# VHH binders against q2luc0, part 12

Target 1, 332 residues: q2luc0
Amino acid sequence: MPIEFEQTFRNFLMEHQEKYNRTYHFLILMDSIITAAQRIELYYRTGALKGNLGMAGSINVQGESVMKMDDIANEIVLHYLAASNRVIQVVSEESDDIVDMNKDGGRYFVYFDPLDGSSNVAHGLPVGFLFGIAKRNLDGNMKGPEDFHLREGNDYIAAGMFVIPTGMFTLALRDAGCWRFHADETATYVKPMRMTLPDDPKKWELSFNSANTTVFSEKVQSWIQVNISKYKFRYIGALAGDFHRLLTNGGLFMYPAIVKHPDPKENRPQGKLRLLYEANVVAFMCREAGGDAIDETGTRIMEIKPAGHHQRTTLYVGSKPIIDELASLFKS

## First folded at step 4 (VHH)

Design G13 (framework vhh_8h63_2)
Fold by ESMFold2-Fast, scan of step 4:
Structure G13 (fold): chain B 332 residues (1-332), chain A 122 residues (1-122)
Amino acid sequence: as target 1 above (332 residues)
Amino acid sequence: ELQLVESGGGLVQAGGSLTVSCAASGFTFSDYAMGWSRQAPGKERELVAGIYSGGSTYYADTVKGRFTISRDNAKNTLYLQMNSLKPEDTAMYYCAAGEYLGSWDEYGYDYWGQGTQVTVSG
């Protein structure tokens, strides 16, 4: 009957710094990211009292314009990343251009979606804060703007997500696994649990927007018709929530190309999800959990070279046997 | 595991010379900035010298002109050649590894070895 103490996130990172070359600078960055997430949760939870659940251009009870929750979340993340003094540049879903921070002393590029599934805010449903982290160039003779932010997912050192306002936080570290934490009564993230995709097909979930089934490619439609009955079907419409279920139960999350829409302007042959701050994030986490991720050509998500800050991709992410089958199908 | 093991410390007379070395393992040595920090009893830790992956060097004003940092990427070894040693150079010397930052300070480094003691008498 010995005393059992829960390991904190800080204790966990300190242990992993010793074993896996994670630095005190990384801990400082993560502290800022966690602070941002907790502040977003506070604004989500108290939004009705502060008028921040509205959309940009809406009017509060005093007749004043209010910011959208996604705009507020973006400003919170930018503030705390800048305050860390560890970030050289950021790419945000809510910012049209790359944001410069500490260009001389910064170590990290950060890619983030501050509030995925923002349409769920008005309904009291979970939303996500997703992020990916890459290191700047390590060549000490290369000072200045020649350091580039357009990185493949394979160059990320970490990726994670918060399921807001549930107190769930998941972090994947390069070659060091994918780990879930829970906020305790003091809002401290504790109790690291290593996430590995279950190899039990009876637990597997299939997750996608079924309303789009008839506008997917014929290969994807045929695969769905043959395979859908083999899975539990779950779709929340927020990537963080849907992907978090996938990490727990295994299976497949997909966002296929839209190629057969009756209105051609609604076609999305390159998919809808963003490569740098959505697809690479979940692909990285899934790889560290023993899974894989591909686009609709069968190319691994983390091997795609980005051509722009907001590049889109199709996404198939989950249990490796399913992904291997789909890769063969897409290459055929 | 990243490991840094210092050696070559010892007792030396004021005005003398000493070379300390650091054997690195568990990471791609050539990709990392390396450095030497020191700490005397009752004093704060001080970064005395640094060397980037590209070979550019930094020296604290306290040691500039007397100490030379160098690296052998083939042997994964870092060196600090200390000349014209003074009693105030007496300290535990720590090998450090990390990424290049725009400013040179102890926070530019992530890992330190156990240290090697240098004592200057005289």
Scores: ipSAE 0.000, ipTM 0.146, lowest interface PAE 14.3, mean pLDDT 81

Design G14 (framework vhh_8h63_2)
Fold by ESMFold2-Fast, scan of step 4:
Structure G14 (fold): chain B 332 residues (1-332), chain A 122 residues (1-122)
Amino acid sequence: as target 1 above (332 residues)
Amino acid sequence: ELQLVESGGGLVQAGGSLTVSCAASGFTFSDYAMGWSRQAPGKERELVAGIYSGGSTYYADTVKGRFTISRDNAKNTLYLQMNSLKPEDTAMYYCAASEYLGSWDEYTYDYWGQGTQVTVSG
C-alpha cells in the first residue's frame, strides 16, 4: 500500500482559507494557540517530576519557587499570543484585568481559560484549555466604544478546546462546523472529523454536579426528577472533558444557579461559569455542531451582552430539543 | 486609506434590471473577500451576495436566481447584476470587504462603503 498521509490541521485551515477567504493572520494566531497547548501538555505530563503540581510559592527539591500549574499555563498562552503579533487584547481566567497586546496592528480579541478543571491536576485527571476568538470590526457602530473587548458570543469567529493531556483538540469555525483533531507522535494535530450532535436520545447524557441538586431552583429540581432516568449520567468536573463527551453522545451539560444553599453566602444566583471564556466557548462550539445553549432565564448564551470581563452565567448546553424544552420552562 | 465607493443605483420599474458597482482602493483587492449587503428602512442590514478572493460565491435565498455577483481584480471593481427586480428589493446597497471571512455573515466584514440607493417602483 502506498504511504497514507493524514490531513494536518494546517492543511485543513489552508483548505478553509481558500473556501472562506481566511488570511495568514488567522493561521498565525492558530499556530500560536496550538503551540501554547502543546507546551501546556508537556508541563502537565512532567509536572509531578518538576514540582509544578504544588501550590503557588512552593519550593522544589532544587530550592526554586514552584509556580502553580494554572499560572504556568497562563504565562505560556500569553507568551505565544503576544509572539503572534496578531492579538489586540486578551481576557484570561487567570488575569485580574484585560491584557493589552498589539492595539494598533492586532486583529483579534482572545478569551481563554488556560487550565479548566485545575482541581483534577493533583489527581492526574484530564483538564481543559478553552479559547474563543473575536475579530476587530471597524464598522462605524463599533468605532470608539471603550469596551471593544466585551463581545457577545455571536461576535466570535472561532472557539475551541484542548483536552489535556489526551491530545484531543476541537475547533468550531463560524458557519463552517465543529471539528475534532488528534495529536500524532510529533504532536501535530491531524485527521479532521466533523462533529454533529447525535439525534439518538438513547445515547444522550446528562452532566452536572449532582451534589448540588437540592440547592437548585424548584423548576430545575423538578425537571431533573422527571428526566434524569432518561439519560446516562456522566460528570468528571472539567468542562472541556464533559463537553467533548457531549459532542460525541449528545444530551445536556448544565451548571444551574445555586439558590437554596443552607449558607446564604454560598448562593450563586448568576451561576459559576465565566461567560467570555467558558460559556460562550462551549455555546459557540455546540451551535456549530447543531445544538444550542441558554442561561436560566431562557436567554441564549451567545446573545448575552457582557458587563465585565469575568462575568458569570448559568449554563445549559446541548441537544436542541432539550434546550428548547428548558427555554420554555425558564420563560414560564 | 482603504476606500469602497458604490455607484449605479437609481430608480427602476418592477421586473427591470440594474447593475451596481463598487470601486475599491487602498488595499490589495485580489486578496479580499467582497460582498453586497442591503438595508431597507426599518429593517436590519442583510448580506445578499458574497464572493471570495478565489471566486466562490454566496447568495441569500431572497435573491438566488435573480442576482449575480462578480469581481474584476485587474480593475479593483465589484459588481452586482440585479434581474427581475421586485419592490421589496428597494434598499440602500452597501459594498463590503474583509481579509478574513469565516462565514457568509455580514458581521465578518471589516469595511463598508457609503451605499447606493436602489428604488424599485411598482
Scores: ipSAE 0.000, ipTM 0.267, lowest interface PAE 13.0, mean pLDDT 83

Design G15 (framework vhh_8h63_2)
Fold by ESMFold2-Fast, scan of step 4:
Structure G15 (fold): chain B 332 residues (1-332), chain A 120 residues (1-120)
Amino acid sequence: as target 1 above (332 residues)
Amino acid sequence: ELQLVESGGGLVQAGGSLTVSCAASGFTFSDYAMGWSRQAPGKERELVAGIYSGGSTYYADTVKGRFTISRDNAKNTLYLQMNSLKPEDTAMYYCAAYLGSWDEYEYDYWGQGTQVTVSG
């Protein structure tokens, strides 16, 4: 009886103890995150049957208020993170304030976007659940508390994303690589595959919102004009989907500053993406896959010190040769 | 749920030998890398020996050739055999469990440790 057994996520962590595994507390946290992602997938797939795809404050046929899908996703993540009893504090895209959990006994800070690209839900297109994880500094706790939630990306121990509703899961571990998993028919994540950005420029893709081209800086507009024809152009409008393409094909994803809008109030010189739970997440994953990420000053994303939990940044993330070229351009 | 209980410490003369042990409960012992760290008064905590789930071992330069780490997965017990003891080996010895590498920031130490004192 030949039976082919696929390596599970749990088995993957255990078998790579010297490099890839963390403490058992990390395993408990990851189990909670995976459970949350699978529950979000279920609600995405069944949401229309339950009336959950309406706008927040909408009334269904029974006169009941309908929750927006991103609000449902946020509540699911918060529930399972709290149930892990391992999280100190949470920063969520859908929560105005920091969410306290196990402040004294928790070990991790979790930064997440529970449903990136939520506008795609109505169209049946992919959305993403993005997360980053930082640890309480145990050395700092011996000398004095260093458990501060505003961490640089370089302080993250892990970052990952789920593509919803397909359930594709990608996880980067600090200095241990970036790995992709698929859920099997039992909803078990299996088949770890190491992700490395391709060195072949013929595979490289360019991804950005081209509608904003005329309102970008002159340096960015000039770079686009010279370089766009060198790449395959793809843009889905969900960071998890666009970044997942980048991990498989290489190239560049960018979200530049808006500096030339005819209405000055519409300018976003600091960009639109959120540092803690969007830019740091993809920057961390990209670095573990052999790439890099910078802002429009040429500063590495993971070296930016956050001034607030919802801080925005410009983002350029992808293949190292492209990022090195852009860093030189932005510093000039 | 993870619990580690150290035992076997005591007073020993320089040049002597001592074995300390650690009884583990509340987790699947065979899945974890296990280690011994020590801390003397006024000194930083030092990882002296480690053993991975697969059986590969690590030793600090300060104890290499004198200490031997071993595990008994059937008994959920970790051992440290200490030979040719020096006064500098005097410390509280702590058992640790790891699901990660020795390079990671988080170390789980449970219990009060076991005191080893070397006279000389």
Scores: ipSAE 0.000, ipTM 0.166, lowest interface PAE 14.1, mean pLDDT 81

Design G16 (framework vhh_8h63_2)
Fold by ESMFold2-Fast, scan of step 4:
Structure G16 (fold): chain B 332 residues (1-332), chain A 121 residues (1-121)
Amino acid sequence: as target 1 above (332 residues)
Amino acid sequence: ELQLVESGGGLVQAGGSLTVSCAASGFTFSDYAMGWSRQAPGKERELVAGIYSGGSTYYADTVKGRFTISRDNAKNTLYLQMNSLKPEDTAMYYCAADYEYLGSWDEYDYWGQGTQVTVSG
């Protein structure tokens, strides 16, 4: 039998490096991100054996404190990003403050959520590691590293996600498409597949928390009532997992504003998802796959200027015909 | 203290040749990857040629076969030999330096102030 060698992620990136003007610095950064993801996959798969599925402050049978999986994932990502010596600053969902790394010699800002859908960990359901990358501006328009971290999604050079523990990795590169890789038996990401959203709604999917339907705005409730029967409904409760299905089948993922809750404290008029390390990440990937993403005012997600590193947004992301329809609705 | 100074630009007729040079100082030149980027009026800056410390070269498709990048480590000087010049080659040409690899112009550690090349036709 002939031996067939799958194209590795590294080989794919090297092939595109010169053609798309990417540096070896970007390859070094991506190697660190891949290594972090491989370690998170390992901890997730072996979590019960290592006590990683406990809550922070839990005590195992030996009387030792157990870390939460989201804390472990955050530490792994921070460790490998720092080891790359290519990162200026990091914004992490699990860190209240911006994390400084190589402020003088770093080339990249990294925005990440190390374990999206962490409530699914105890149930063995998919969770996500999402990241976005922006480059330092070397032409002198900004002053100091602190001026650089609040970037629009349009300034990102790459964004990606790992669906844990499935071994699925998706990466979008600015103006170079959206690509899916799977981990082989050696945990090497291989077999790049270009992701494009279908224009024809043969099998469109709709994804959102249906328990919140009655607390959404009148416009959103009316749209759901008219359109839900045209879609296949799927919702896992982890952004990476739900968005993964969307990239494959087309459709819509949404997290609308919560504005009609009987308890006013439960209202989320600004949405739930975080702009820098969740919404921008899926918006960037979706755009490279031929889709689009907007907030509930009809504004493109990637055009929103962040006012803070943990800023929230409403999110509508998916197939362009659906997003164009919703943008018209929200502006009316 | 690191400095890159370009020279050799000017006005040249279409089909002609021109060599631009870059004098480097303040660093160990032989350890750095060097390159040339250009910016035409009303266009974004692009990398046109690069040369690694080991001598391996890169060329953009727009200039491949017409331009030749070379370096003289003894003189700390980078060169771009431009042949068969076209009006479309009219741009400000910038010298750039990076320790490992010269990719996108906006990813370099250092660049010079540029030298203007104008091709008439």
Scores: ipSAE 0.006, ipTM 0.232, lowest interface PAE 9.6, mean pLDDT 82

Design G17 (framework vhh_8h63_2)
Fold by ESMFold2-Fast, scan of step 4:
Structure G17 (fold): chain B 332 residues (1-332), chain A 120 residues (1-120)
Amino acid sequence: as target 1 above (332 residues)
Amino acid sequence: ELQLVESGGGLVQAGGSLTVSCAASGFTFSDYAMGWSRQAPGKERELVAGIYSGGSTYYADTVKGRFTISRDNAKNTLYLQMNSLKPEDTAMYYCAAELGSWDEYYFDYWGQGTQVTVSG
């Protein structure tokens, strides 16, 4: 029974100290993000035991109004990001406006979805915490939003996701690959594993909300009808969980435009997923794993210039041969 | 702990030149990205020039073509040569250092500053 010394996440980051973003400031920021994730996982795992399973507007046994789990997760992330003193501004799915932190001395913009798939909480199913990180623009003598938080995915230095409550953490670093970590019994992330999308079509999966099939464009509907039988079909309705599975098996995750809904108010021609803290995050990770990501015009996700901090996009992300085929289809 | 000490500030007439320097001690100087920031009374601090450990440089639009940043790793010294000085260049000039990537000039180590005053 020899003593085993596991490579920790911190050891891993120190080995990847290079140009772009592997500094002690980045370590401080990542420590805050990991601490936030550990706290969110604790709340999720112990929620039933503590009676904290309510939706917003519910009342607990003490007669107190309960917060929705995604609101709790948002507050946890904001608290630890602020405590790092390294963040300039934050874009969160749960905050209507950008959140200012250390505007003058901060180094990073953080984009996050604190609890993707929050509807799964009541059912004990996995949810996700997704984040993307960009550095301040060195040419930013202007103080406009475009100079601070409206960055293309290509400007991100890192993006990652936690699959809660599984203890799985995936992090992509610019030009340094995509890596999966597992929480040990002390909740320390250990055992970095390089993630590369399999080129084996026998492993490929297709992931999307099939209930929307009839309201997609004709091109997308036709592609599904021809190709669905070539894939294993999987969809849990939490982006981090569905994308985590995609990283191990390859294939395609998609969220197409909704253009044929019987109620015109339910149409989403720009898609449903948010560019800054959902689509760019998985696109960045997928690129570092050898894949690609496009919107329904065939434009690469990470090349889309955001017009607002909650901008939506259609999303097609996964194995390069599939994405290349879809890009050709969408440009035709 | 890394320590930074600026020198070379002073009074200069508009159109003149001045060189400020920063002496570093502590950690290995050559591993650090270095920069010069300035702050005029009642204004926000701005980064005017930066130099990465590999020699790549950045200049703010306000000083581009007039200021030159350089480093001497053997002497642990950073320089800012300021040419064609304008009254609006009047500020406290701070030396700064960061261990890190070439696109990151945002700094945790700062000097006490050296005053540059441009008349005219």
Scores: ipSAE 0.005, ipTM 0.220, lowest interface PAE 9.8, mean pLDDT 82

Design G18 (framework vhh_8h63_2)
Fold by ESMFold2-Fast, scan of step 4:
Structure G18 (fold): chain B 332 residues (1-332), chain A 120 residues (1-120)
Amino acid sequence: as target 1 above (332 residues)
Amino acid sequence: ELQLVESGGGLVQAGGSLTVSCAASGFTFSDYAMGWSRQAPGKERELVAGIYSGGSTYYADTVKGRFTISRDNAKNTLYLQMNSLKPEDTAMYYCAAEYESGWDEYFDYWGQGTQVTVSG
């Protein structure tokens, strides 16, 4: 029983902020995000007792109507973001429109998916809470318009994910790296570990939905055929879980365009993942871990200017040598 | 010391064009959001255009389609190209900078301004 002290998340953030001339506003926002994640985890773990693992409109054992878990998670995140009094506007996967909060005094835009892989909830499998943060610029007397939310990933200051209900939290800070934390017995996030993608190809993994291989473009199919046997194949069908492993092992996660479906209506040339609260989030985290991310035109994900808050994109994210090879292929 | 120095203001006829520039020094320019604000006599200061470190831009409705903001990170210079100028565009134009790639707060930094007068 030697005495070993773990740094708390708050102490970690204060240490890193001091390096960059710190503020308490970001600490308040992060405290609210962590509190929201802890509350989501509690609802996930107790959901069977409350009937919350069922679909919206289900009735629990007490005869009360219950909400679907992804709706509950969305309301939890919105509540704690509003309570921070630091958020201008929110883009949520579960909200059809932009949610206004503190437009005049807020400092941050938050983009989030409150429960990625929600179909896993009924089966007791892990789900993800993903978020990205952009800061209001030109504050003080230089107030911008109400809607400053359509920002490129390069404008994000932080992005992260929680793996619910495991107590794992990963956070990337602009120019300060990508870090993993674990919850202790008090549910306090501790033990920061810097995440850096391995440069050793023997560790690398490929992650994608192999059922769609025959409906991808010829370039993507040809690349897969050459490379599938070079790396371990792993895919669980939840972005947070698949990307969590990518940060540790390196390699490639991809969500290609569907362009060869026998039914033309099933083609998805723009991809399926959402730019603001899925693709930008993992692209930002991957960049801070030494990787990169592109779409199927070879354009960097974080350089794509969004035209709408639910805009979709194709995604290729991971180790730089693989991304550089794919960028060259897509531009040819 | 962080410094912002505006130039390129002057007198221009209605319907004309003018480009104002802002030379930045004393900081890593590429890490900062940059903007142009204006203030006419007896009016409040108005943000007319902004450009984020990643290249995303904003324009006030009063200037959208007429003004273009751009940055040259290699030269540490911010530009505002003003087309189809109107007498109501007459104001002192200020360059401003705010650190955005950090998750820490800095005070707004402002230049001394450059006067644009549109006759008509």
Scores: ipSAE 0.015, ipTM 0.275, lowest interface PAE 7.1, mean pLDDT 82

Design G19 (framework vhh_8h63_2)
Fold by ESMFold2-Fast, scan of step 4:
Parts: sequence; structure tokens; C-alpha cells
Structure G19 (fold): chain B 332 residues (1-332), chain A 120 residues (1-120)
Amino acid sequence: as target 1 above (332 residues)
Amino acid sequence: ELQLVESGGGLVQAGGSLTVSCAASGFTFSDYAMGWSRQAPGKERELVAGIYSGGSTYYADTVKGRFTISRDNAKNTLYLQMNSLKPEDTAMYYCAAEYMGGWDEYFDYWGQGTQVTVSG
């Protein structure tokens, strides 16, 4: 019986790097991110037994505090990023303030959402760990601490997502494509597969929260009414899961502005998704897969300059022909 | 082979001037941000000056107005002109290179250094 050897993530990354006498800072950072993801997936899979999933099978060890899965995931990511000694500062969905790490010796800013779709955790449905990476320039010390980390998506060098608890990992590298990996029985990510969005309308899917349809703008409502029957409709309420499926089938994922809510305080004219660690991440990945991403003004997501680390945006991301059509609609 | 080789260090009197140079080889120099750091005995390494691939510069407050960083892309050489030197400037001076594009970290390293000693 012959033995088949799958290419590992590490082998793949080494093949795509220039073969010079250098330090492997990016590889060290990625090893830490992967370790964090593996640990989060373990906690997700065993969380019901440990009481970490809230109501679903909450059985605690005597006298121990119950942590929520989103808090656990955040602490895991922060721990392994800090342990890499490669990160200057992080922006996390679960942290109100910017987290300082190796400010003087660090090479990277990391933006992450440690557990996207946390409402799905109690039900055993997919959730995501999303991240984006930007590199520090040598003159960074001359900027203020808040301003230097506020980078456009076009300045990211990499972005990726883990679909938890599936063992699926996708990574996009600047000008080097978007690639999917699966964890094997040893928890090693293997079998790199190039992700390219199909330009075949028969495969396309449409993904959004349909409960919000009547509170979207007239342009968005009209577009949905005309086009929805042309797509397969899929929505699981976790960006990583919905977007990961989009990378395979093509189509559109969107989170439009909420502008017509009966209660004005429930309006979200800037959308709900976060620019640095959600929208930029999927926009970057989608670009490397041959797609594109815009906000509801027709502006490309990765060209938006953030004004704050938790800035929100509307999002339209997917197959380029659809995005080009929507950009024209939004600019009209 | 990717190398940074510093030269031009030596002994100089307080108030004097000295220029250190860094010869870069084995990479496309013009694509890299370049910098100078220094380390005195018993102190942490301090970044004193930097220059982007496009020519924009920055300086640490300790050297601003006294030091000038420049690059010659045709000669693959980085310079640090040090004026009005103080005994506190005594240190090993290291050249640094960082690739400004791409996802791969080709170079985030410092050369072997050149010693600058300022007598008082």
C-alpha cells in the first residue's frame, strides 16, 4: 500500500517565500495564529462538557468560574500572538482598547475577530476566527500610538479565516493568491488548494440577513427583488462560514445599511460589520480570489481609511461582475 | 546572499563630525526601507534614523537636527552623517533593512555594526 504525502502549510509557505538568508518572522507569526486556532477549536468542541457554551450542557467543575467562549477565544489569541514576540499591537473585536505587545521589537499589527457568529456556539453551528495582518514600517516610531495601527486594507500583507469547528483554514497573501487548507488527524494543516471565485452564474449564491430586507435602502431592496431568484440563498449568520462558502461557489455576501427601521436608534447607516477585522479581512481574501468588495457608496473596502479601531462599514463582497454592477448602482 | 556591511566608524572628538556607511548587496536596495540603530554598552538598542524607499526620513529626538540619513540607490549604499557629536553618541551603529512590500519577511535584520567613540 503506497503512502501519500500531503503538502503541509509550512511546506507551502516556504515554497512561496524567496530563498535567501533571512529571518522567518511571518512564518513564526503564522505558527502562533494556527496554534491559537487549534486551541479555540478544541475549546469549541469540548466546551459543552466544561460549561463554556453557556446554556447548552453547562456542567461546571466544582467552584470554577465559567468563561464565555468568545472571552476564551480572545484570551487564547492574545496569548499566542504575545508569545510570538512579533506583534507590536493588536485590535480585537473582544477588546475595547488597542492591546500593546512587543511595541519596540514587533513587526506586525494584527486585527482579529476571535469568534465571529458567537450566537451559533450554543447550537453547534460554524463560527469563525478572522484575522488581518499589516507590517510595521521603520518610521512607525514617529507616529502617535493610535494613528500608526489605523491602516487601510490595501496595506495588509495577509488575511485569513478559520471555520470552527471544521478544521478549515483559508489564507490570502498579498499578490500570491487565496488558499484553503484542512487540518489532518494530527491537527496539521495540509493540502493547499487555490481559491478562485467561479464566474459561473449557475453556481452563485446570495448571502445576507433577509429579516432586514424591509429596512434597507430603496436601491438595495429593488436590487434584491429583481435578482434574488437568480441565486441560491444561503445564510448561517457567521461571516467566516458564509464567506468561506462564497469562495467556493461565487456570488455575493452583503451586509447593507439599515436606514428604514421604525425605531431610529436601531438604524445602522454605516452597517454593522467592523472595518479592520471583518470587512478588510474578507475584502482582501476576495481580491486574491479574483473578486472585489465595496461599501454602499461604491467605495472599495480596502481603500477606506479607518478613523477608529472599531469603525463599522457596510459590506458587499464577492464575484467581480456583481460588485461592478452594484458599484454602478450605488454611484448613480 | 543578502548582506549589510557597515563602515566608517572610529574615534572622534566631541563637537566633531563622522559619516558611517552601509553597503547593501544581494537584494533590490531601492525596494527597502533602511535605518540606523545604535547600542551603547549596558543599554538597549535605539533606532536613531530611517529612510523610506521613496526618500522620506525620520529621526529620533536624541539626534534630530544633528544627524542626516541619506541613500544612494545607484550604489546600494546608506549613509548617516553625524554632526555635533556628543560623548553620549558613543555606541555600536547598526544598519537595518526592511522590505516595504509583499507578505514575506525577507529582511528584518541589522548588519554586524561599526563602532563610534566620541571623546570628551
Scores: ipSAE 0.014, ipTM 0.316, lowest interface PAE 6.7, mean pLDDT 82

Design G20 (framework vhh_8h63_2)
Fold by ESMFold2-Fast, scan of step 4:
Structure G20 (fold): chain B 332 residues (1-332), chain A 120 residues (1-120)
Amino acid sequence: as target 1 above (332 residues)
Amino acid sequence: ELQLVESGGGLVQAGGSLTVSCAASGFTFSDYAMGWSRQAPGKERELVAGIYSGGSTYYADTVKGRFTISRDNAKNTLYLQMNSLKPEDTAMYYCAAEYLGSFDEYFDYWGQGTQVTVSG
């Protein structure tokens, strides 16, 4: 009896790109991203052993200064992206400024959040590494940093996430679907599974921070009161983890505007999630899985032109029938 | 097989006009962004003009107001109309195609080029 092995991510990507990927530049970039994710997962899993800090969001490396886990994750991603020699510029959640890499020979812009849900680290709960990728295109002469990196989600060629420390990796490719992979005992991502949002309302879930319900708009509060009992309610406080579950069950993840806070300084009418490396990433994956994503004006997330690399947005992402209903509500 | 074949190059006097064309075959032309790049002796390749599948256009500052890119999806043909030609426009002109779903290169496919020489 022959021994059969699972298809690896590398083999999957090569098979899908065989017609036009003659140089393997995208494969080289993805290899760097996967390597970064594997190193982040290692640091997350061993943080308590090295630092003995109760997983309080910082790691004490023997004989070294204590660093926050999000700072460590950011350094890991930047290192491997630079080593790929394929990246023009990077936008990172943890970097105030745009990071220039190979501006002359680079092919890709990368947007990433190296450690989504960092408040979960102290509790051993899932965190995420989210990324989006755009390639150089016919937008014109590059006159400044903004001409490179301020792209709509519709210009992305790929977006993905790692749910740490589960060994689960999801990747959406432009017009080629959304796919989930599992790390095997060698830490190799294997067994591609096509992700499609279920068209079964019995499986649908609703995900949001319910503690904020009274500070949402009247329209959002009213929609929640009418509809919440129709869904299974789930929320773990990490976008990657909550969205990971949403991809298998369908339903809605939302991060509404905060407009009724008792302290006006705590209002966030523009939302809290970041457009380039959080909202666009999950919107892209959701679209490839048959869903949709909008902001609280009813505008499609991937159609929003960013005005800055850390621009925020409200987010509603999930099953298309729900998103279409909410878009109609927000436009009324 | 995807093929791009340029034509229409030649010798032209300074101040004159010339149209180069690119005949595309072996793919759904309307799904591709198309462009013209040029390479002058001793210079790097320069993207001169581009046109998206939806019809929006790009032009390098060196050719704005003088060159016009256009496409005929029914004929699978890309055009570059070059007006008010200058000696510095002398170059080999390459047709290029980018599939929207491609992940490996800015332009995935290139033609063999057509030589444009402007005497002055």
Scores: ipSAE 0.013, ipTM 0.312, lowest interface PAE 7.4, mean pLDDT 82

